VHH binders against Vitellogenin-6 (vit-6). Designs and how they scored, part 29

Target 1, 176 residues: Vitellogenin-6 (vit-6), of Caenorhabditis elegans (p18948r1340to1515)
Amino acid sequence: ANCVVKSTKINTFDQVAYRNQFTPCYSVLAKDCGSEKSEPRFVVLMKKINEKKEWKNVKVVYGENEIEMYKTEEGLICRVNGEEIEYQPESEIEKKQYNIIWLNKNTLKFDSDDVTVQFDGVNARIHLSALYRNQQCGLCGHYDNEKETEFYDAENQENTIPKFAKSYLYKDSKCN
Short names: E, the ipSAE of ESMFold2; O, the ipSAE of ESMFold2 at other seeds; V2, 0.75 times the mean of E and O plus 0.25 times the DockQ between their complexes.

## First folded at step 21 (VHH; framework vhh_8k46_1)

Design b64 (from b62 with K100R; at its last look DockQ between E and O 0.78; V2 from the best seeds 0.69)
Fold by ESMFold2 at other seeds, look of step 21:
Structure b64 (fold): chain B 176 residues (1-176), chain A 123 residues (1-123)
Amino acid sequence: as target 1 above (176 residues)
Amino acid sequence: AVQLQASGGGFVQPGGSLRLSCAASGFTFDDYAMGWFRQAPGKEREFVSAIRSSGSYKYYAKSVQGRFTISRDNSKNTVYLQMNSLRAEDTATYYCAASRYWPMREYEIYQYWGQGTQVTVSS
C-alpha cells in the first residue's frame, strides 16, 4: 500500500484524502506500531524546512540508522547518521538492511523490506509491506482507517487538522 | 520536578577512561530515550550518543564510535556513558537528556536536560 504526502494533502494507505499543514516541527507520517514496548522497526517523519518554504525535511529512523533527506538551493541532500552521502546517478543495487537510491538528482528513495520512502524535497510517497496491515500508525492512517476524514469534517470549524493528526505532531523547543 | 543529575566527570590524561552516570527522577524513565551531548566553550552543543528506552538501539557520533559505549539500567533510572581512549578533543561539559521522540541526533527533540558534568582531557 501507498501513502502520498503533499504540502497540504495526504492520501492515506487506505486511499482516504484529507488536509494537513506541515510546520517546522516533525510530524509522524508512518511508524511501526506493533506489539507494546517494542521499539518501532521504522519511523518516517516530515517537517517543513522553515515557515517560509514548502520544502521539506524527511527523516527515516530504521533500526540504529537515521536517514535525512532535504532540499536546499543547491539541490537534494541525503545524510546517513549525520554524514552527507554523494549523489550517484548510476546505482548498483546491493543486498543490505536498506538501500538509498538516487532516482535522479532531484529524487531519493530509501528502500527496505519494511518500508520504502520516495522523496523529491517537497512531496513523499511511502510504501509499506503488507505485513504492516493493522500494525501501522501516523498521518498516513492505520491501514484500515476509512473513518478518519469523517472526524475531520465534523471538527473543521476550528481545525484544519483532525485530532488524530495533532497527536502525531511533535512539540519541541524549535516549534510551538 | 524532573531532574537529570550527571556525574563521573573529572580530569584524565589522554588515553584514559571515565564513566559518566545520569540519574533520572520525576518522569517515567522506561518511556524515554536517553542521550548524551557535549559542549566545549564557545562551541555549539553536539550529539555524542543515545539509547532507546528498551536499550535495543544505540546511536553514536562518528567522532566517538568505537571508543564510547552507552548503556542504561531501567531498574535504577540511570544511563551511563563509558568513555575510553579519551583525547584532548573530548574535553567538554557533558549533558544528559531525555526524549519521547525520534530522531535521536537532534538536541531540539529532547524535553529534559541535566546541568552537566565536566570532562577535561589534558597532559
Scores: ipSAE 0.604, ipTM 0.844, lowest interface PAE 1.5, mean pLDDT 83
Fold by ESMFold2, look of step 21:
Structure b64 (fold): chain B 176 residues (1-176), chain A 123 residues (1-123)
Amino acid sequence: as target 1 above (176 residues)
Amino acid sequence: AVQLQASGGGFVQPGGSLRLSCAASGFTFDDYAMGWFRQAPGKEREFVSAIRSSGSYKYYAKSVQGRFTISRDNSKNTVYLQMNSLRAEDTATYYCAASRYWPMREYEIYQYWGQGTQVTVSS
């Protein structure tokens, strides 16, 4: 299943589309929500770099690894655990928990058995393993094959979509 | 009121060791990741290490990998930083911090900060 995240539109894992506005504060796109007491296996985050451009910063937290992908005037940058990596369109296959793949100089792919994130500096595409059915939460929905009720609550509040989206936006952080 | 009380700093010779502690109160310690940051005079605050709430995932700056070890004792609401093979460039004020968020390497996502403890590595 795929979630497609554009600047103002998200198409969820269950193929439900809605509008969302990113801010300089992180929003959770997709997260392992399987056990409430265990640490998530992955967390995928996105924020705007600033208010004036539609450029985004994507973070992929995968175990003890943190991958950052973001656009600059010089191109798309990738950092792994704080260290910038160079564009390299080809690399040998190794036994890794994940791979970082440059599809071209303007498109990066984080690839793992759990989650795949493709990002071009503005838009993201997220793919989840079927193992995360009913185990995923975030702006990309719940991955539960329920389209008609994905964002509604039992109380039918007037601002249900904005309340849903706000619940995944970071609240207690400095957004600069 | 939230408090993070860092201790264990001091003067040490190059190659020596120090153990920092950070005792937490005023919040549910078990729900928070804990981090260590440092700042030398005239420098920006930089990430050193972090540990998730259960202790399952640990994060280190490249400059300290293999020399520093982070740990936590949730029964004592305390996080520790064992600092071995200390170098002159490790001289800084060390701050502990708490966050319920990700990623761990960004100081902006930490909600609570301690006052810091000075570490000086010099002959």
Scores: ipSAE 0.711, ipTM 0.891, lowest interface PAE 0.9, mean pLDDT 85
ESMFold2 (binder alone), look of step 21: mean pLDDT 83; pTM 0.844

Design b65 (from b62 with S56K K58T; at its last look DockQ between E and O 0.83; V2 from the best seeds 0.73)
Fold by ESMFold2 at other seeds, look of step 21:
Structure b65 (fold): chain B 176 residues (1-176), chain A 123 residues (1-123)
Amino acid sequence: as target 1 above (176 residues)
Amino acid sequence: AVQLQASGGGFVQPGGSLRLSCAASGFTFDDYAMGWFRQAPGKEREFVSAIRSSGKYTYYAKSVQGRFTISRDNSKNTVYLQMNSLRAEDTATYYCAASKYWPMREYEIYQYWGQGTQVTVSS
């Protein structure tokens, strides 16, 4: 299943749609939400970059790797562990556990066995392996085929949509 | 009160080694990732290394990969940075920091900061 994230709308892994506004602070779109003692194997984050435009910055944390994708006035930028990756048509950057693919000049894809993230600088599409059913949380929902539990917050408590969304927004960061 | 006390800095010759320590108090250390950042005069604060709360995942700036090793001892509420093969460009004030968040390379997501310890690499 796919989660589709647009500037003001999110369609979750369980096909529940709702409205959301991004801010300059990170929100968690999807993450590995196993037992409380495990470290997540992946985290997908999004924030606004520019107050006046709908440009976004996406971070994918995957094990010991951090991939960022963001739009600038000069085009779409990808950095892997802080190093910029050049646009290369008809090619992909292979790493041990994932691939980075330029689908075209304006669209990037992070691809792994666990999570796939496609991003064009404004909107994202996230796909999760079926192995993460009941093991994922975030603004993209819980991936449990149950619409009634879709809006459980980061502490797995049922909430209204505004409280649910705020639970995945970063607090205590210097983005404000 | 939350405190991060960095220590172990000093003056060292190129090629030498130092071990930094950062002792934490006032929060549940086991729930926090720990990071090291550095800042030379007139330059931006830059990421050096980080370690997740369990110690499972570690992160390094390219400039220190293979030379520096981060570790933590949760029973002592302490994070360490072993710095080997030091170079003049490693001269900076080194700051430890703590965060519950991701990604590790961004200083803005760290909630608690230490006062820093000076590392000077010169002949």
Scores: ipSAE 0.714, ipTM 0.883, lowest interface PAE 1.0, mean pLDDT 86
Fold by ESMFold2, look of step 21:
Structure b65 (fold): chain B 176 residues (1-176), chain A 123 residues (1-123)
Amino acid sequence: as target 1 above (176 residues)
Amino acid sequence: AVQLQASGGGFVQPGGSLRLSCAASGFTFDDYAMGWFRQAPGKEREFVSAIRSSGKYTYYAKSVQGRFTISRDNSKNTVYLQMNSLRAEDTATYYCAASKYWPMREYEIYQYWGQGTQVTVSS
């Protein structure tokens, strides 16, 4: 199961499509919701970073690691725990829990047993292990094979699409 | 009202140690990640360390990895930063902060901030 995130469209893990607009505030695309809510094993975040272009910043929180991927005029940048990683064609950076792969100079892949995120600076594709069935939440839905419950908000309440989407937007951060 | 009170700073010679504490009140401490940031005169605030609510996940800036240790005691609503092998570049005001959000390295996602405690490392 895959979630495809474009600038104005999201196709969820349960194949439900809807419109969404990113802002300079982080939105939660997908996270581990099967553990204690303050201890997810992974969180995938996205925000808009350029008012004229559809460039995004994607963060992947994976255990004690924080991966950042974002587009600049000079190309796609990847940082691991705050340290920039140089483009390495046809090579991958292996860590004990995950791999980071430059598919080319403009496309990155974060790959782990739990979550895979492919990102080109504008659009993302997220794949989750089947172990997260019924244990994931975010703009990518709940991965529960039920389309009618897809839009439960961050407080697990059924909502309209606009309220659902805003529940995963960072409202209390200093991005406003 | 939310209060984060940082303490334990002071003057220390290079190679020395200090232990910072941050006592929290006015929110459910067990639900929040805690972080330490620092700011030296003329520089931007920078991430030092963070710890998730249960203590399972810890995060460190590269410059302090292996020298600093973050911990928390949820029964006392307190986060600690043990600072060993201190260097002149560690001189700064150290701020504790709290957040329900991710990622831990970005100061913008922290909702509550303490007043800071001064650490000065000088020969």
Scores: ipSAE 0.683, ipTM 0.876, lowest interface PAE 1.1, mean pLDDT 86
ESMFold2 (binder alone), look of step 21: mean pLDDT 84; pTM 0.854

Design b66 (from b62 with Y107F; at its last look DockQ between E and O 0.83; V2 from the best seeds 0.72)
Fold by ESMFold2 at other seeds, look of step 21:
Structure b66 (fold): chain B 176 residues (1-176), chain A 123 residues (1-123)
Amino acid sequence: as target 1 above (176 residues)
Amino acid sequence: AVQLQASGGGFVQPGGSLRLSCAASGFTFDDYAMGWFRQAPGKEREFVSAIRSSGSYKYYAKSVQGRFTISRDNSKNTVYLQMNSLRAEDTATYYCAASKYWPMREFEIYQYWGQGTQVTVSS
């Protein structure tokens, strides 16, 4: 299953579509919510970084690794644990727990056995292993095959951010 | 009131070791990740290390990987930074901080900050 995240629309893992507007504060797109120790195995975050363009910053927290992807005038930038990386064609081999793959100059893919995140600087596509059914939470829903529990009215543009969506927006950081 | 009290700084020769401590009060320590940042005079604050609330995940700047070890004792509301093989470039004021959020390398997601403790590495 896939979650498709666009600037004002999200199509969840359970194929429920609703409207959402990103801010300069991080929102949780998908997170391991089934961990017994309270620490998620992964967290996928998104925030808006350019008010004049629909550019976003995506963070993937994967174990002890932190991957950042964001768009600039020069193209899409990827940082791994704070260090900018260049195109790595050998990233598809099993040299560590995940791979970074350049699909083209304008599209990056974080790939692991648990979560896959494809990002082009504006929109994201997230894929989760079936192991996370009923164990994930975030703006991408619960991956539980129950559309009724994911429903919020997204008809009004100013009022298209339901209470569930606001619960995944960072509130206690310096982003406002 | 929230307090983060950093201690354990001092003067040390290159190759030496120091252990920093940060004692926390005024919040539920077990719910927070803890981080260490450092700042030399005239330079920007930089990430050093962080540890998630349970201690399961630890994060290190590339410059300190393999030399520094972060740990925490939730029964004492304290985070530690063991600094081995110290170098002149490690000279800075070291600050501890707390956050409920991710990612750990961004100082802007940390909600509480302690006062610094000075570390000076010189021949």
Scores: ipSAE 0.713, ipTM 0.876, lowest interface PAE 1.0, mean pLDDT 84
Fold by ESMFold2, look of step 21:
Structure b66 (fold): chain B 176 residues (1-176), chain A 123 residues (1-123)
Amino acid sequence: as target 1 above (176 residues)
Amino acid sequence: AVQLQASGGGFVQPGGSLRLSCAASGFTFDDYAMGWFRQAPGKEREFVSAIRSSGSYKYYAKSVQGRFTISRDNSKNTVYLQMNSLRAEDTATYYCAASKYWPMREFEIYQYWGQGTQVTVSS
């Protein structure tokens, strides 16, 4: 029930590995896709923030809360709704609907009943509740226990992964 | 063509109120989140508030939480910002914007922008 996201490699919830290159535009790693009638309960996003280093910016949208995690030369930074949260060893920052935990000065964990995101500035690990089986979409796959057709399309299978990955990449002229 | 027309700005005394409106056309309003950003002279554009397409999630900058209320009327293709307890620091040009994306606090993810309306809070 884990998706592991490296700079160029993603292991999906269904244990399918593929290569993906992040850009300065956001990509959707995981999103609540279980109801088209309401906003997603969560969205997990990642983008590259440094052309020479594999540093990433991760956003977790959880209800009315937006959590940002990113690497700097001074260490890992966390912002909650635009406000920076300072590192406190062995401390847990609890909010009504989620927790933010510093595992160490270079690793953060966002934890909720729906989604858990662990991030060290470069790589992420995402865990989903079993309630999102068949209700999740994104670069982490569909969480549907089907490895052979994870990225299958109707046109041809050889380029399924590039088309699949591009469908979750933001199209914003400012980040092109 | 896509248009976002912000209105309702003006001069107001500290502690006063204003209501901004942003009328949208040229796209399917019901599919877009709407946001308000502001820019004061010599400052960078900053997030003020946003509302998701259904109205179920609302987002506020800390500086305006409890004083400003965002709402939308999808039947009129309009988003509103009720600004109460205004302060001198709220003086800025206010811009409305639309996006299908996340997160709401980042101006880069907004596809459509209005021309803005001036809000001046001064004695």
Scores: ipSAE 0.663, ipTM 0.860, lowest interface PAE 1.1, mean pLDDT 84
ESMFold2 (binder alone), look of step 21: mean pLDDT 83; pTM 0.842

Design b67 (from b63 with K58T; at its last look DockQ between E and O 0.79; V2 from the best seeds 0.65)
Fold by ESMFold2 at other seeds, look of step 21:
Structure b67 (fold): chain B 176 residues (1-176), chain A 123 residues (1-123)
Amino acid sequence: as target 1 above (176 residues)
Amino acid sequence: AVQLQASGGGFVQPGGSLRLSCAASGFTFDDYAMGWFRQAPGKEREFVSAIRSSGSYTYYAKSVQGRFTISRDNSKNTVYLQMNSLRAEDTATYYCAASHYWPMREYEIYQYWGQGTQVTVSS
């Protein structure tokens, strides 16, 4: 199953759709929650990088690696551990446990056995291995029964961030 | 109150070594990732290295990979940075910091900061 993250709409792994507004602070889209309190195997994060445009920054934390993908006026940029990589028509393998692939000049893919993230600078599609069903948490789902109604609160389209979505939002001075 | 006390800086010749320590108090050290950042005069603060709360993952800037080693001792609430093969461009004030978030390379994500310790590498 897939989680589809559009500018103001999220369709979760559980096939529940709701509205969400991103801020300049990171929100957790999907995270390994099955490793208890220890270090998650992956964390997928997204933030808005321009208040006037729907451009986003996606960061994938995967083991000892941080992969950052974001749109600029000059196009889509990918950084691996702080170093920008250039567009390459053929895929290039940098680590044994994941690949970074330019599907075209406007679309990047992070691919691993655990999580796949496809991103075009505005929208993301996240795919998880079936092993993470009920073992993942974030804006992309895996809620208990008591929390399913929270997605209807996000559909009100108010300027107030729903309590569910706020629980996955980082607190940082730059995002208020 | 939270305190991060960095020490171990000093003057060293190129090719030399230094070991920085950062002693922490006022928070549950075992729940926080620890990072080292540095800032030279007139430059922005830049990421050097980080280590997860359990010590399971370590992160390095490319400029220090293979020369610096980060470690932590949770029983002593202390993080260390072993700096080998020092170069003139390593001259900076080094700051330790703590975060409970997962990205390690952005200084804005770190919640607590120490005052820093000066490292000067010069002939």
Scores: ipSAE 0.603, ipTM 0.838, lowest interface PAE 1.6, mean pLDDT 82
Fold by ESMFold2, look of step 21:
Structure b67 (fold): chain B 176 residues (1-176), chain A 123 residues (1-123)
Amino acid sequence: as target 1 above (176 residues)
Amino acid sequence: AVQLQASGGGFVQPGGSLRLSCAASGFTFDDYAMGWFRQAPGKEREFVSAIRSSGSYTYYAKSVQGRFTISRDNSKNTVYLQMNSLRAEDTATYYCAASHYWPMREYEIYQYWGQGTQVTVSS
């Protein structure tokens, strides 16, 4: 299943659409919620970088690996565990447990058995393995094939869209 | 109140070792990731190392990889940083921190901070 995150609109894994305003604080788009609470196998995060240009920063946490993708004036940047990697057309950056693929100089793909994230600096597309049905949470919904529970917050309570979205927004001094 | 109490800093010659510890109280330690950051005079606070709540995942800055080892003992609510092969560039105030959040390498996501302990590496 696919979750599509456009500039200000999200289409969830269960095909429910709503508007969300990203901020300079991280929001959880998708997270493994079926494992231990403190050690999800993956976490996909997004925050806004530039309010005027709709640029975003995406982080993918995957085990001991942290991948970030973000737009700059000179193009899309990818960092793996804090180190920038260069655009290499016709090649893939392969690791033990995942692949990083430049689809072109302005589009990156993080690919693993659990989660796939495609990102162009503004919009993201997230694909989850069917193994995560009923095991995922975040702004992309719960992947439970039921639209009535899509906006359950981080405590599994049904809420208005703003309260649901705020429950997945990070709280820190810069954002609160 | 939440308290993180770092200790183990001091003066050491290049090539030497130090072991830092950080004792935690006032929160459920087992639910938090723990990190170490450092700051030298005139520089920004920078990431050194982090460890997830169970200890299964560890993270290191490239500059310390292979020389520093992070560990935790959840029965003692304590995180440790074993620092080997110390260099002059490791001189800084070292801070421990705790977070519920991801990713580990950004100091802004850490919710609780300890008071620093000074590490000075000099001949």
Scores: ipSAE 0.602, ipTM 0.839, lowest interface PAE 1.4, mean pLDDT 85
ESMFold2 (binder alone), look of step 21: mean pLDDT 83; pTM 0.840

Design b68 (from b63 with S54T; at its last read DockQ between E and O 0.88; V2 from the best seeds 0.78)
Fold by ESMFold2 at other seeds, last read:
Structure b68 (fold): chain B 176 residues (1-176), chain A 123 residues (1-123)
Amino acid sequence: as target 1 above (176 residues)
Amino acid sequence: AVQLQASGGGFVQPGGSLRLSCAASGFTFDDYAMGWFRQAPGKEREFVSAIRSTGSYKYYAKSVQGRFTISRDNSKNTVYLQMNSLRAEDTATYYCAASHYWPMREYEIYQYWGQGTQVTVSS
């Protein structure tokens, strides 16, 4: 299943569409919510670069790895664990449990057995394996084939769309 | 009130070892990831290491990978940083911090900060 995140529109894993306004604060797009005793195997985050542009910064947390993708005036940048990866068609990070692929100079793909994230600096497409049915939470919904429960918040409680979306928005003192 | 008390800093020669501790109070330690950052005079604060709340995932800056080991003891509300094979460039004030968010390498998502402990590596 796919979740399509456009500038202000999200089409969830269960094909429910709604409007969401990103801010310079992180929102959780998709997260492994299937185990109360284990750390999430993945967390996918998005924020705006700043209030004025629709350019986004995407973070993929995958185990002990942190991948950052974002757009600049010079092009699309990828960092893996803090180290920038330069665009070249043959350039790929050494594969362990995932790989990073430049589909072209303006589109990056993080690819793993659990989650795939494709990002062009503004829009993202997220794919989850079927193993995450009923185990995923975030702005991309619950992946449970039920439209009525798509907007349950981070505490798995039904809410209006604004309250649902706000529950996945980071709230810290450094995020205005 | 939330408190993060970092300790264990000091003076060591290159190649030596130190073990930093950070004792936490005023919040549910088991719900928070813990991180270490450092700042040398005239330089910006930089990420060193972090550990998730269960201890299952650990993160290291490339400059310390293989030399530093982070650990935590949730029964003592304490996170540790074992620092081996120390170098002059490791000289800095080391700060511990806490967050229940991701990712660990970004200082902005940390909600609580300690005042730090000084580490000086020199002949």
Scores: ipSAE 0.759, ipTM 0.896, lowest interface PAE 0.8, mean pLDDT 85
Fold by ESMFold2, last read:
Structure b68 (fold): chain B 176 residues (1-176), chain A 123 residues (1-123)
Amino acid sequence: as target 1 above (176 residues)
Amino acid sequence: AVQLQASGGGFVQPGGSLRLSCAASGFTFDDYAMGWFRQAPGKEREFVSAIRSTGSYKYYAKSVQGRFTISRDNSKNTVYLQMNSLRAEDTATYYCAASHYWPMREYEIYQYWGQGTQVTVSS
């Protein structure tokens, strides 16, 4: 299943489309919500980073690893655990549980058995394995094959689209 | 009110060790990740280490990996930073902080901050 995230439109894992605009504060696109007793296996976050351009910053939290992807005037940047990774055509950086792949100079892919995130500095595409059915939450929906319940918020309560989207927006951070 | 009280700083010779602690109150400690940041005079505050609420995931800046160890004791509402093999460049005020967000390396996602404890590494 795929979730397609564009600057003002999101198509969820359950093929429901709605409008959303990003802010300088992080929003949760997709998160492992399968158990309250353990840390999520992954968290995918996005925020706007430029007032006049549609540039975004994407963070992928995967276990003890934090991957950051964002666009600059000089191109697309990737950082792994705070350290910048240089563009290398057709190169692949393999780690124990994930790969980072430059599809081209303008597109990065984080790839793992659980989640794949493809990002070009503006738009993202997120793929989840079928094992996360009923175990995912975020702006990309719940991956439960039920369109009418797609907009239940982080507390599993039915909401309007604006309230649903706001429930995944960071509120207590210094992102103003 | 929320309080984070960092302690354990001091003056130490290069190669020495210190153990910092941060006692927390005024929030549900078990729901929060804890982090350590440091700031030297004239420099920006930088990430040092963090630990998720259960203790299952730990994060370290590259400059301290292998020398510092973060831990927590949820029964005492306390997070610790064991600092070994200290170097002059580790001299800074060390701040503890709390967050229930991600990612851990970003200063902006922490809601609560302690006043800090000074660590000075010099001959």
Scores: ipSAE 0.747, ipTM 0.890, lowest interface PAE 0.8, mean pLDDT 86
ESMFold2, look of step 21: ipSAE 0.689; ipTM 0.862
ESMFold2 (binder alone), look of step 21: mean pLDDT 83; pTM 0.842
ESMFold2 at other seeds, look of step 21: ipSAE 0.721; ipTM 0.883
ESMFold2, fold request of step 22: ipSAE 0.726, 0.727, 0.743; ipTM 0.879, 0.882, 0.891
ESMFold2 (binder alone), fold request of step 22: mean pLDDT 84, 84, 84; pTM 0.849, 0.847, 0.852
ESMFold2 at other seeds, fold request of step 22: ipSAE 0.701, 0.751, 0.746; ipTM 0.863, 0.893, 0.888
ESMFold2, last read: ipSAE 0.738, 0.736; ipTM 0.888, 0.885
ESMFold2 (binder alone), last read: mean pLDDT 84, 84, 83; pTM 0.849, 0.846, 0.840
ESMFold2 at other seeds, last read: ipSAE 0.708, 0.740; ipTM 0.876, 0.888

